VH-VL binders against q80uz0r647to840. Designs and how they scored, part 31

Target 1, 194 residues: q80uz0r647to840
Amino acid sequence: RALVIAQELLSSEKAYVQMLQHLSLDFHGAVLRALENVEQEGREPLAQEELRQGLRELPAICDLHQGILESLEQRLGDCGEGQPQVADIFLAREQEFEHHAAHILQFDRYLGLLAESCLLSPRLATTVREFEQSSQGGGQSMKHRMLRVVQRLFQYQVLLTDYLNNLCPDSAEYDNTQSALTLISKVTDRANES
Below, E stands for the ipSAE of ESMFold2; O stands for the ipSAE of OpenDDE; V2 stands for 0.75 times the mean of E and O plus 0.25 times the DockQ between their complexes.

## First folded at step 17 (VH-VL; framework fv_rovalpituzumab)

Design i1 (at its last look DockQ between E and O 0.68; V2 from the best seeds 0.63)
Fold by OpenDDE, look of step 17:
Structure i1 (fold): chain C 194 residues (1-194), chain A 124 residues (1-124), chain B 107 residues (1-107)
Amino acid sequence: as target 1 above (194 residues)
Amino acid sequence: QVQLVQSGAEVKKPGASVKVSCKASGYTFTSYTMNWVRQAPGQGLEWMGWINTDTGRPYYADDFKGRVTMTTDTSTSTAYMELRSLRSDDTAVYYCARETWYYDEGFYWYFDLWGQGTLVTVSS
Amino acid sequence: EIVMTQSPATLSVSPGERATLSCKASQSVDSYVVWYQQKPGQAPRLLIYGASTRATGIPARFSGSGSGTEFTLTISSLQSEDFAVYYCQQDDYNPWTFGQGTKLEIK
């Protein structure tokens, strides 16, 4: 049933947002603090600035999905046993999904910059290490966690497709879900072009 | 010379605790994560956990949670590992190991410097 | 956890010959395995990390290869000081896990 799939979407979004919050607040914040220390030492300010720019997408992505989560909770809480409306949640945030595209495109670049910066700053290296070993992250590597951000879009494709297959073809939600899938596909296609 | 020097061998009774020290020299102590690895006689290597030498924040392997405490003293560049509620199967050589990393589309960590090891014998 | 399995348990080789040690991971790892050498009564010593990087002071006769689940340590021409136990380690997933070791002995 469509409702069951929507509930799965919600539950998975909750878990995903928790991961993003850790990534955005703890890792991003810690890295920025470490970079400030590097700058005080007069080392390679351009590289650090580029790294900061590359990492700026993380908070934006976190905000995006927090909004999605809140909307999902509201919609599914209000629909009771009726037909949920969730597709428009994605459509309304089309522009925000550009942050995902940027993240994917810049992924290798900012990780490389991070590595370079870690060579200059042992403190930054230990920051990365702590994040990788954090309980909140389940002990996954930075690479894996960053990839999860990318993987979520593919999960949306799967979930929304299943959702679509359980909707009435003559319903507005059906059309909107198709549009949402198109939106997500555009973002993932951009990622594949990199 | 870059080295890790550990405390001497210990003999303990079951239920007791042991605290092993690892003194670092020749490098900046707080620039590298310190790990602890043990090896039972004639057996392989078992990772116990690590500690951030800068912040003092530890991370323990699940098998040791609740029984192990890792600490550091930055003033003496020394790491400590305390294992409590000792049992016979805790008999092993305990190593401190400095952790570093390489990058290959991600960060990966390995042990590039080892202490000489500390034998801890648990016997009745 | 990822289980690292080394083979053979014991490898008998003559000095000057080539030795090939295997390390298999229970699942694919993004990292390359780290190789350590341990002689009796001594701590492990780092040999190889990354795709094929030798640690400082490690002779060129030592080389690492492999990816995914299959990894190999090769000693091209065994020297007398190379007879020891060798361990592989995965550094991709917590907890860090080691192979059970391969004892390289003189044939």
Scores: ipSAE 0.687, ipTM 0.857, lowest interface PAE 0.8, mean pLDDT 92
Fold by ESMFold2, look of step 17:
Structure i1 (fold): chain C 194 residues (1-194), chain A 124 residues (1-124), chain B 107 residues (1-107)
Amino acid sequence: as target 1 above (194 residues)
Amino acid sequence: QVQLVQSGAEVKKPGASVKVSCKASGYTFTSYTMNWVRQAPGQGLEWMGWINTDTGRPYYADDFKGRVTMTTDTSTSTAYMELRSLRSDDTAVYYCARETWYYDEGFYWYFDLWGQGTLVTVSS
Amino acid sequence: EIVMTQSPATLSVSPGERATLSCKASQSVDSYVVWYQQKPGQAPRLLIYGASTRATGIPARFSGSGSGTEFTLTISSLQSEDFAVYYCQQDDYNPWTFGQGTKLEIK
């Protein structure tokens, strides 16, 4: 039963990485290009530089999950035979989950900075609208899409809890899964405080 | 003053096409997107799609894909909507509407300026 | 797509009285709701956006409320010019959709 849950981790991670790629390649790139146009008009660059720097969290989160996906594919493969060992994949990347923490703490502020920049650039406002209208995002508001980035962490809590409940309590994988759950919970606790 | 002025009423046969114009004045045309909404007699409003007036890139509602073309001419500040293969249930008033936004923990989009409407009647 | 359901279809009210118009979304649209007024032979007119924010030039007797799936437009101290059709619209999900309207008429 543990193996089935580990396979669900893999398949859902594939879908999540695809969503992150749309955010980090399409939206992020378009916003950066539009910000260059605003800077050409001699506007105040400090707030826009802060926005530019903050938007780099999305590509960093995408890179994190690409690594998680590759590791899950290696461990589980198409055959998926034997005892699963996946918890260390998360533990090995503990520091990289700080990008999620940064996103949770700052995305409302970065959306506000984006809106301020949109007042200066109609093209940037149109970029936001086109992204919100994208079928790949379900046509939801930008705030809702930023929240989807963190939704995966709550899904990990559910999946890893179910996984844990199907492991031998004396196994190393049980202990590692408890540690992975603690790691994920630390990050999601910041969402509850925001 | 700020306004959208549409072309006059049209009467068409089934299978024909119609092209409605919407001329903007009193504001920067390329700073706002243009939407098209129709209303059949005695019925509600139906969104047809929008066009980025700066780039000319359109987005069409699924019910109209393959039959509608939206374009702009920035030199005349005019948006166009063409509906092909007309049917009798395409009889409606067609509106252009300027879209704007407000930010409060998210972007809210709404139509703050509407054209006067263009009646298109499709009958044999 | 999201269905916006307005009720009642027709509301008969006397001038000077209060009207309450309802709009329900088939799923949560947070506060992404817009209200429009349409008089006979005219284009729609923006009243309220963000569920509760009055557009520029809209009299204070118009107020909106609600979040999630249920929304209300309230018109206090009705004036003769307020008898029209009212539409709600959601702007959270494409395609953006309108309710079928509530006709406010003189009792």
Scores: ipSAE 0.539, ipTM 0.769, lowest interface PAE 1.8, mean pLDDT 86
ESMFold2 (binder alone), look of step 17: mean pLDDT 93; pTM 0.937

Design i2 (at its last look DockQ between E and O 0.73; V2 from the best seeds 0.66)
Fold by OpenDDE, look of step 17:
Parts: C-alpha cells; structure tokens; sequence
Structure i2 (fold): chain C 194 residues (1-194), chain A 124 residues (1-124), chain B 107 residues (1-107)
C-alpha cells in the first residue's frame, strides 16, 4: 500500500513537472521577450525588473521538481517489490524549497506586476492569454496555474501523510517521512506568516 | 465609433467552404484578440476559437480543428474565418467578438464587442 | 470541457418584478463567469464579467453574484427592454463554454 501511494506520488509529479516546464520555459521566455519590448519604450523599468526577478523563481522551482521526479523514478524503478525510499528525496532538497516559499510570498505581487505590464503591452497580454489557452497545464487561467505551484506543497502533505500511515513505525523511512512532512510544513508556514 | 462589421449572409452547399470577414474600427486592431462564436438557429452560443491579431497565431476549439482557418489583415483591420467541408449542422449565425480583460487579483477575460453576425445557411 | 447549466430554461416575470437567473458549472470556475444578454436578431451584449462586475453602460438593476460552481444574475426591477435571452459563460477553462440560455419573458 505504501508502494501504491509512492506510485501515485510519482504519477502526479510527472504531470506537475510537465505543467511546470511549460510555465518555466514557454511562458517565462515569452514574457521576458515581451518585457524587453516594453523596456525599449522606456516605460516602468523598476516594475518590470521586479517582475523579472519574480519570474526567476519559476525556473528554480522547475529544477527542483525535475530533480524530485528523476529521483522518484529511480527509486521506484529500483525497489521492485520492496519498500521504496522516497522521503529522503525531499529532505535532500530542503534549501531548494525556499524558492517555493518565495513564490507563495510573491504570488500576488507577481500577478499585479504582470497586469501592470500588460496594460503597457498588449502583446504581453496576448501572451498571457495564449498561455492560458494552451492545453499544457490543463488550459486553465494563469491565476490557477500559478496557484497549482503553491498547491503542490499541500499535495505533498496529503500524499506523504498517506504514505506515512502505511509504513512500519519502526522503519527508518517512517522517521524520514515525518521529517519530510515537517520540512514541507515549515515551507508552507513560512509563506503564511509573511 | 467602436464597432465590428461582418460580411453578409451566405448560402452554401454541403461540402463547400465559407469565409466570413469582420472589420474592426474605432480601436487598435492589433491590441486585442478576436474570437469567433457561432449560434445555430434557436440554439445557444458555441465558441470556435480565437486569433492573435498582432501575430496572426490562431487557436481553434477541438470541434473545429482541421475545418476552420482564422486569419487577419492588419492593414485593413479585418479578421477572417473560413469554415470548410460545410454540413447542414453548420447552419448558424457566426459572430466575431473582441476579447479584452481586466485585473482583479487575476486576469479575467470577456467579449466586450460583437459583430452583427453573419448567417451561413448550408442546404442541399 | 466545463458544462454550464442555466436554469430555468424559461422564466416568466412581470415588469417591475425581480428576476433571478441561475448558472451552474460542472466544476469550479472561480469567478471566471460572464453574462450576456441577447435579443432576437441581435448579437449578444455584455452585462457582467468576473461574475460580479457590471460592464460599462449596463443599468444598476443588473447584478451578478456567485463563485465556484453556482452563479446568479439578478435583475432587481424588470424593464420592458430586459425581456431577452441571457447566457452565462465560463472563462477559466479552455474551451470557453456557454450555458444553454434562459429566456426571460413577460408574464
């Protein structure tokens, strides 16, 4: 049963990374290009720079989850019918999860800055709309797609909790899973306190 | 005056193609996406797709992929929608609709300007 | 795709009375709902966007409310020109989808 949950974790991570890649690569690139055009017009350089800085978190988050995915694939591929070890995948990346915290904290500001820039650049507005229309990531609004990045942490809490409930309490994986849950909770709590 | 003016009614045979035009005036044509929505007689509204009026890049609803082509002419501020392989159930009023947005803790989009519609009748 | 279901199909109301139109989404669309009015032989006219924001030029008697899966268009005091078909539309999920419409007729 623990293995089944781990497989669900892997499956959901694959889908999430795919969406995240689209966000990080396609949307990020398009927005940056559009912002360059706006900058050439000498409009709102400070706001645009702040937006660029906010957008830099997306590639970092993408890298984090790509690493998680790769590790999950390896661990679950190698374990056969044995007990998988997946908790340490999260623990090893504690520092990288700070990008998630930053994303959560900057979410509203980011969207606001994006909107301001869109007012200056119809091309950027259309870029946003095209991204929303894209089937990659489910064809949902930008707001919700950005929220999905935040929601993934909560999904980890749920999945890892279920995973924990199906582990032997005396196992090392049990302890590590508890630690992983604590780690995720710290990240989410940090975001809520700010 | 801000308006969308569409081409006149069309009567086509099954298997034929129809091309509807939508001329925009009173606003910057390339600053807003153009959508196409159709309405069968006595029925509701069906979204067909949209086109980026700046880049010319279209997106089509799945039901129309392969049969529809959306284009623009920026020099005349005109959008075009071509529907091929017409069937009887394609009989409808076809609308172009300008799409805009507002921000309120998120991007919300809506059709704030509509053409008068173009009746396309497909009959044997 | 998201299915938008409007009810009732036909609503009979007297002038001066309040009309309440319902729109339900098959899944949550947050506040990404738009309302349109359509009169015979005319194109749809924008009424409400973002579930509750009244478009420019729309009389104050029109109001939108709701979030998630349930939305409502309310006309506080019906005028003669308000008798028409009303459509809701969701803008959260591609493809954009419309409700079947509610015909508002004179009682």
Amino acid sequence: as target 1 above (194 residues)
Amino acid sequence: QVQLVQSGAEVKKPGASVKVSCKASGYTFTSYTMNWVRQAPGQGLEWMGWINTDTGRPYYADDFKGRVTMTTDTSTSTAYMELRSLRSDDTAVYYCAKETWYYDEGFYWYFDLWGQGTLVTVSS
Amino acid sequence: EIVMTQSPATLSVSPGERATLSCKASQSVDSYVVWYQQKPGQAPRLLIYGASTRATGIPARFSGSGSGTEFTLTISSLQSEDFAVYYCQQDDWSPWTFGQGTKLEIK
Scores: ipSAE 0.701, ipTM 0.876, lowest interface PAE 0.9, mean pLDDT 93
Fold by ESMFold2, look of step 17:
Structure i2 (fold): chain C 194 residues (1-194), chain A 124 residues (1-124), chain B 107 residues (1-107)
Amino acid sequence: as target 1 above (194 residues)
Amino acid sequence: QVQLVQSGAEVKKPGASVKVSCKASGYTFTSYTMNWVRQAPGQGLEWMGWINTDTGRPYYADDFKGRVTMTTDTSTSTAYMELRSLRSDDTAVYYCAKETWYYDEGFYWYFDLWGQGTLVTVSS
Amino acid sequence: EIVMTQSPATLSVSPGERATLSCKASQSVDSYVVWYQQKPGQAPRLLIYGASTRATGIPARFSGSGSGTEFTLTISSLQSEDFAVYYCQQDDWSPWTFGQGTKLEIK
């Protein structure tokens, strides 16, 4: 049962990394190029710089999850009939989860700054709309895409709780999974506080 | 004056094509997307697709892919929609619509300006 | 794609009375709903965006509400010019689909 949940964690992580790559590589690059043109025209440089800073969290989050995905693939690709061991993958990356905390605290403000930039450079709004279209078979609003970055952590809580409930309570993996849940909950508590 | 003015009504035979024009005035054409929506007689509204007026890149609804081409001419602030291989159920009023947005804890999009519509009748 | 289902298909109401038109999304669209009015022989007219925000020049008798999957358009004191077809549209998930319409008729 634990192995099935670990496999679900892997498969959903693949989908999440794909979404992050699109958001952090394709859209982020287009916005940065548009902002360079606005700055050269003498538009609100401080507001644009704050937006640039906020958007830097997305590449960092993408890097974090690429590492998680690679480790999950390695661990579960080699897994036989034994108990899976995946909780330490999260524990090893505790500091990198601070990028999620930064995103949680700031993404509403950064969306507002993006909107202000769109007022100054209306073509940027068409970039936002084009990105909202870009998903294969359908797309979703920018607000939902930014929120989906955060929602993965809540999905981890669900998956890791289910995983924990299917481990031997005396095992090291049980203890490590409890620690991973604590780590994730610490980050998500900032979402509840904001 | 902010407006979208479309080309006149057309009568076509099955198998032909039609190209509807939509000329924008009173706003910066390349700053807003242009959408095409059709309405068969007595029927509801059907979204056909949209075009990025700055880059010229179109996005088509699945039902129209392969039969529709959307283009722009930025020098005349005009959008075009061409529908090929016409059949009788393509008889409809075809609208162009300018999309804009409002931000309030998210981007909200809506069609704030519509052309007068172009009736295309496909009859044998 | 998201299906927007409007009900009723036809609503008969007397002038001066209240009309309530329903729109249901096949999955959550948050508050990303737009309402349009269309009179015979005319292009659609924007009424409401963001589920509840009246567009410029729309009389206060028009109001919208809802979030998630269920949305309503309310006309609190019907005028003779309000008898038309009303469409909802979602703008959350591409493709940005319309409902099939509700025809508001004089009772």
Scores: ipSAE 0.580, ipTM 0.807, lowest interface PAE 1.6, mean pLDDT 87
ESMFold2 (binder alone), look of step 17: mean pLDDT 92; pTM 0.930

Design i3 (at its last look DockQ between E and O 0.78; V2 from the best seeds 0.70)
Fold by ESMFold2, look of step 17:
Formats: structure tokens, C-alpha cells, sequence
Structure i3 (fold): chain C 194 residues (1-194), chain A 124 residues (1-124), chain B 107 residues (1-107)
């Protein structure tokens, strides 16, 4: 049952990485292009620079999850015999999860700044709607797309808890999984304090 | 006076095409998204797609891809919708609708201005 | 694609009475719901956006509520001009689908 849950972790990680790539590469790029045209229509320089930097955590989050995906593929690919070992993949990247905490604290400010800029730039507002229309990862409202970034951490808590419950309690993987859950919870708890 | 004025009613035979125009006045045409929505007699509203009026890039509903073309002419502030390979069940009133937004912890979008509608009748 | 299901198909109500129109989404659309009114021979008219926010110029007798999958348009103290067809639309998931409409008619 542990192996089945680990395979579910792998498949859902693949889908999540695709979503992150669309958000961090395609949308952020489109916003930056639209902002480069804003000077012709009279724009606040400070708001423009804050928007430019407002999604700066997403590339690092994408890199983190690319690494997790690659490691999961290696551990669960053609050598899926026996009991899985995946918890150390998360533990090895403990400091990198701080990018999630930073994103959680920043994204609602980013959306507010984006909306203010859209009042001054109809082109930017249309860029937001074009992203919401996008077929990649399904078309969805901007608020929901930003929330999906953090929802993965809660999904990890569910998956890793199920995984833990199917491991031998005296195994190293059990202890490591418990540590991974603590790591994830620390990140989500810090965001809830804001 | 902010308004959308559409071209007049048309009668077409099956297999033909129709091109409906929608002229905007009283506002900056390229500052708003333009949608097309149709309504068959006695039926509900069906979203057909939208066009970025600044770039001219259209986005079509799946049911209309391959048969619909949406364009604009920014010099006349006019949007166009062409529907090809007409069938009798394409008989409908076709509306253009301007889309705008409001922010309150998220972007909410809605159609705040509608054309008067263009009846297209497809008869054998 | 999200299906918006309106009920009832037809609602018969006397002037001065209260009407309650239902709209259900096939999956959660948060509060991304718009309501339109359409009188015979006319284009639709915006009433409500964000599930509950009245558009400019819409009388206070119109109110919207709901989130997630279930939404309600309530019209208190019906006037003769309120007898029309009402459509909900979701704007959370592309394509931006409409409900099939509820006809509000005089009893």
C-alpha cells in the first residue's frame, strides 16, 4: 500500500510541475512584456518594479519540484521492487521549501499590485484574462492558480500521512517520513501566522 | 454615449457563411475584451469565444473551433464574427458583448455592455 | 467544461411577491458567478457579479448569494418589469458557461 501511495506522489508531482512551469515561465513572462510597454501609458515606477519582482520565488519553487520529480522517478522507476524510500528526497531539500513560505506571504500583495496596474493598463488586464483562458493546466481564475502553488504542501501532508501509516514503525523510512511531515508542517504553519 | 451597434438581420442557406459586425462607440475599443454569444430561438445563451481587441488574438469555444473566425478593425472600432458551413441549428441571435473586470481578492469578469443582437436565419 | 444548471425552468409568481432562482455548478466555482436578466426582444442586462455584488444601477430588490456550487438570485417585491428570463454564468473556468435560464412569469 506504501508503494501505491509513493506512485501516487510521483504522478501528482508530474502534474504539479507542469502547472508551475506554466505559471512561472509563461505568465510571468507575459506580465513582464506587458510591463515593458506600460511606460508609454504613464506608469508608477515603484509598482512596476514590485510586480517585476513579485513572482521571484516561483522559479526557485519550480526548480525544487523538478528535483523532487527527478528523484521520485529514479527511486520508483525500473527499481520499484520492495519497500519504497522517498522521504529523504524531501529532507535533502529542507532549505529550498522556504521559497514556498516566501511565496505564501507575498502572493496576495502581488495580486493587489497587479490589479492596481491593470487599472492603468488595459493591456495588462487582458494579459491576465488570456492567462486565465489558457488550456495548459486547464483555464482557471488567477486567484485559484496562485492558491494551487500552496495547495501542494497540504496534499503532501495527506499523502505522506497515508504513506507513514503503511510503513513499519521501526524502519528508517518511518522516521524519515515523520521528519518530512514536520518539515512541511513548519512551512505551512509559518504562512498561517500572517 | 457608450454603445455596441451590430449589423442587420441576415437570411442564409445551409452551407453558406455569415459575417456579423459590431461597432463600438463612446469608449476606447482596444481597452476592452469583446465576446460573442449566440441564442437560438427559445433557447439560452451560448458563449462562442472572445478576441483581444488590441492584438487581434481570438479564443474560440471548442464547439465553434474550425467554423468561426473573429477579427477586429481598430481603425473603425469594429469587431467581426464569421461563422462558416451554416446549418439550420445555427439559426440564432448573435450578440457581441464587452467584457470588463473588478478586483476584490480576485479578478471578477463580466459582460457589462451588449450589442442589440443580429438575427441570422438559416433556411433550406 | 462546467455545467451551470438553473432551476426551476419556469417560475410563476405574482407581482409584489418574492422570487428565488437557483443555479448549480457541476464543480466549485468559488464566487465567480454572474447573473443576467433578459426581456423579450432585448439583449441581456448585467445584474450581479462575484455571486453577490450588484452592478451599477441595479435596484436593491435584486440580491445574489452563494459560493462553491450553489447560487441563488433573489428578487424581493417583484415589479412588472422583473418578469423576464434570468441566466447565470460562471467565470472561474474556461469556457465561461451559461446556465440554460429560468423564465420568471406572472401568475
Amino acid sequence: as target 1 above (194 residues)
Amino acid sequence: QVQLVQSGAEVKKPGASVKVSCKASGYTFTSYIMNWVRQAPGQGLEWMGWINTDTGRPYYADDFKGRVTMTTDTSTSTAYMELRSLRSDDTAVYYCARETWYYDEGFYWYFDLWGQGTLVTVSS
Amino acid sequence: EIVMTQSPATLSVSPGERATLSCKASQSVDSYVVWYQQKPGQAPRLLIYGASTRATGIPARFSGSGSGTEFTLTISSLQSEDFAVYYCQQDDYSPWTFGQGTKLEIK
Scores: ipSAE 0.688, ipTM 0.880, lowest interface PAE 1.0, mean pLDDT 88
Fold by OpenDDE, look of step 18:
Structure i3 (fold): chain C 194 residues (1-194), chain A 124 residues (1-124), chain B 107 residues (1-107)
Amino acid sequence: as target 1 above (194 residues)
Amino acid sequence: QVQLVQSGAEVKKPGASVKVSCKASGYTFTSYIMNWVRQAPGQGLEWMGWINTDTGRPYYADDFKGRVTMTTDTSTSTAYMELRSLRSDDTAVYYCARETWYYDEGFYWYFDLWGQGTLVTVSS
Amino acid sequence: EIVMTQSPATLSVSPGERATLSCKASQSVDSYVVWYQQKPGQAPRLLIYGASTRATGIPARFSGSGSGTEFTLTISSLQSEDFAVYYCQQDDYSPWTFGQGTKLEIK
């Protein structure tokens, strides 16, 4: 059963990474290009810088999860029907999850700054709209797509908990999974505090 | 005065093409997305597509892909919609509609300005 | 595509009375619902956007509410000029779709 859950983790990670790639490559890039035009006009450079800083979390988060995906694929490909080792994949990337924390904490600010920038740049507004309408994103609003980034952490909590419940309590993987859950919880707790 | 003024009624034969114009005035044309919506007689509203008036990039509904072309002329603040290979069921009033947005913990989009409509009649 | 279903198809109400129009989405559209009024021979007119925000110039007797899949347009006290066809629209998922309309007529 632990293997089945791990496979579900992998499957969902694949889908999640695809979504993140769209956010990171298409949306992030398009928005930055639009912001460059705004800067050339000399409008609110500090606000634009803050927005750009916030947007940098998306590529970072994408990189994090691409790494997780690659590791999951490797681990689950190698273990056959045996006990998988997946918990350390998360533990090894503890520092990278700070990008999620930043995303959570700055979420509302980011959207607000984006809206403000859209008022200054109709091109940016159209860029946002085009992105929302893109087939790759399923037509979901920007807000919802950004929230999905946060929601993935909660999904980790659920999946890893189920995984834990199907491990031998005396196993190293059990202890590591508990540690991984603690790690994820520290990040999600910030979401609850905001 | 902020307004959209469309071209006059058209009568076309099946297989022909029609090009409807929508002239904007009273606002910055390139600051808003322009949508096209049609309404068959006695029927509801059907979205056809939109065009980015800044970049000229269009997006068409699947039902109209290959048969519709949306364009803009920024110098005259005019949007155009061409529908080709006309058939009887294309008989409708065609509207241009300006799309805008507001922010309230999220972006919300809506059509806040409409042209008066252009009746296109397709008859043999 | 998201199907917007309005009910009833026809609503007969007397002047001065309250009218309640329903719009249901086939899937959640958050608050990306817009209401339009259309009179015979005229273009649609924006009433409510963002499910509950009244457009500029729209009388206070018009109000919108709802979220997810259930949305409502309410006219608290019907005036003679309010008898028209009302459409809801979702602007969340492409293609953008309209309800079939509710005709508000004089009882």
Scores: ipSAE 0.668, ipTM 0.845, lowest interface PAE 0.8, mean pLDDT 92
ESMFold2 (binder alone), look of step 17: mean pLDDT 91; pTM 0.918
OpenDDE, look of step 17: ipSAE 0.651; ipTM 0.843
ESMFold2, look of step 18: ipSAE 0.678; ipTM 0.872
ESMFold2 (binder alone), look of step 18: mean pLDDT 92; pTM 0.925

Design i4 (at its last look DockQ between E and O 0.71; V2 from the best seeds 0.65)
Fold by OpenDDE, look of step 17:
Structure i4 (fold): chain C 194 residues (1-194), chain A 124 residues (1-124), chain B 107 residues (1-107)
Amino acid sequence: as target 1 above (194 residues)
Amino acid sequence: QVQLVQSGAEVKKPGASVKVSCKASGYTFTSYTMHWVRQAPGQGLEWMGWINTDTGRPYYADDFKGRVTMTTDTSTSTAYMELRSLRSDDTAVYYCARETWYYDEGFYWYFDLWGQGTLVTVSS
Amino acid sequence: EIVMTQSPATLSVSPGERATLSCKASQSVDSYVVWYQQKPGQAPRLLIYGASTRATGIPARFSGSGSGTEFTLTISSLQSEDFAVYYCLQDDYSPWTFGQGTKLEIK
């Protein structure tokens, strides 16, 4: 029961990390390159710097989830048919989830800055379009893809809740899972306050 | 004047290839992506693909992959679409279309400028 | 791919009357559909993009609305030059897909 849910968590994390890698490596990199060209033209350096700062969260978020994925793979590989331990994977990375909070808080600003920069740089606009039309993203819009990063936290809430409901209430994993849920909720709540 | 001017009508035999040109004027050619759309006689519009006019990188619809090649010449501000292995059902008016975008809490794209179209007739 | 279905296929309306054209997507799209007008022997002409933005030179009688899977083009008072074929386009997901078109003809 709990194991099945943990496996679902793992499988979904794999897919999510692939998406993040595409965002953090391909899109992020391409945008930065395009911005470098804009800077060479001496246009709006402050706006581009703010955009760069906003984009910095993507690699950090990617790193976070890569770590989560690796830990999940190891834990589920080692547990066999026994009770998995997955909650501590999240708890150990509490500080890193601040990048998620930052991403959510800066989401609209980021997109706005990107749009402004695109007005100044057709090359950047084309970069955005190419990313949106890329096969890795299934042709989804930038906004949609960025929202997926936010949506993953809600998915954690759902999955971990289901996981919790299938654990022994007297188990350490049960307590840790509750703590993990609290952690995720704090991050999502912060986003809602903005 | 901002415009796209396409090459003239073509008549081809089955199995042949056709290359349609689209010359842009009145704007910076490399600042906008270029798309190709075709329309069979009496039918609707069919998207074929697009090309990055700055880098020259093309993106094709699956239905045309392997038979279509999109290219650009930045020196002449001209986009080209070559369709190979022509068959009767390739008979259509082929359009180039400039893509632009608007922002509404996200990027959304559309065609704001069209060529006049090029009729390609494939007949035995 | 996302299938765009326009209805009706043909719409007969008298000059001065209101015309309502429907465009339905097979699944929800994040973007607004783009509307084009095409007259015989001419290339498509951009009409509406975004929620309700008219392209340059497009009369105020043209308006767009909708979201998700349901979109509508409305012509408040038909003029003689409005009789044409209208296409909707989704560009949210590749491949870009057009509706089949609605022929607006004079009644």
Scores: ipSAE 0.668, ipTM 0.857, lowest interface PAE 0.7, mean pLDDT 92
Fold by ESMFold2, look of step 17:
Structure i4 (fold): chain C 194 residues (1-194), chain A 124 residues (1-124), chain B 107 residues (1-107)
Amino acid sequence: as target 1 above (194 residues)
Amino acid sequence: QVQLVQSGAEVKKPGASVKVSCKASGYTFTSYTMHWVRQAPGQGLEWMGWINTDTGRPYYADDFKGRVTMTTDTSTSTAYMELRSLRSDDTAVYYCARETWYYDEGFYWYFDLWGQGTLVTVSS
Amino acid sequence: EIVMTQSPATLSVSPGERATLSCKASQSVDSYVVWYQQKPGQAPRLLIYGASTRATGIPARFSGSGSGTEFTLTISSLQSEDFAVYYCLQDDYSPWTFGQGTKLEIK
C-alpha cells in the first residue's frame, strides 16, 4: 500500500532530520570555531577558507530536509483519506538537491582539507576526534559521517520505487514519482562516477 | 626524548583510591589526546577512557564511569588518572598512551607512544 | 560495544615459518583496526594501523589485511624476537575494545 510507504517516508525523514541537526550543530560549529582560532593567530591559508565555504553545504542540506519534513507532515498529517501526494515535495526542491550533489563530489576533498588544517593546527585534531566519539552508541569515522549524509538518497530510491509500484500508472502521482526517482538517481549517479 | 613517564608502583587496600600520573616530554602536550589502558596480571588490555588534553574534557568507559576521574595539568604536561573505591580485581598495570593520527582517504588513529606502566596492587 | 575475538589463543610456530593471527569484530569496523605487540613486562608496541599500514620502524615481515569484520596479522618469516602476545584493537566505535590476545610461541 502506497499510504504505508508514504508514512515510512515521513517517519524516516524525521529520524534523518534529527541526525542532520545534530551533525550541523556539533561538527560544523566545532570546526568553524577551530578555524576562527587559527585566523586570529594570523594564519589564514586558502585551504581553510575553502573548507569553511564547503562546510556550509551541511547546514544547507539540513535546511532542505527540514523543508521536506515539514511538507510531508502537512500532507500526511492533514489528510487521513484518499491517495497520498508526496512526489511533488521532492520535485519542488530540485535545485536544493544540488547541495547533496556538491557534498557527494567534494566530501573527500573537504576531508583532506580538514586533515591539512589539523597539520597546521594540531589542536584541531583533538576536536575532530572528540566529534567522532560524540555520537550516541559510539563513534564513527569522519568519512562514515560524510557518507551517511548521502545514504538517505539511496533510501529514497528504495522507498520511492516501492511507492511507485503501489500507484496507478495513469495517475499524476505515478508520473511525479517517476520524475522524483529520476531526480534522486541523477544525484546518486554522481557518486558512482566519482 | 619523546616519552611518557608514569609514577611508581602503589599498594592499596580495598576501598582506597589511587592517582597515577603520566608526564609527557619532547612534544606539545595539548596537541594529542591521552588514553588510559589497564592490564590485570596474566590478562589482556582494557581501555578505560581518554581525555582531550586541550580542553581537559574526559570520556570514560562505562565499566569505570563513576569511579574514575581523568585530569590534566597543561603547565606541567601531565595527565592523571584517579580510580576510587578500589577492589581486588583492580589490581593491574595502568598505562597512559598518546593517540595520534594519519590521513589517507580518512583519519586513522592509533597509540604511538605508551608510558612504562604503573602497577597498582589492591589487597587486604 | 564491539567484541573483538582473536584466534588462536596460542600459536606455536618454528622460526622462519609464517604465523597468521586472526581478529574478528562482532560488527563491521571498516578498516579501523590497530595491531599491537606486547613482550613480557613491557608496554605494548604499535605494529599496524588502519588494518594494513605498518608503523615506522616495523620490519617488512609484518603485514596486516582485512576490512569489515575479519582481520589478519601475518609474520612472513618468524624471528626469535617475535615471541610475544599480539592484540588487535578497534577504534571505530567507543568504547575502544581490544581482542583478548594471541600468544605467539616459537616452537
Scores: ipSAE 0.588, ipTM 0.817, lowest interface PAE 1.5, mean pLDDT 87
ESMFold2 (binder alone), look of step 17: mean pLDDT 93; pTM 0.934

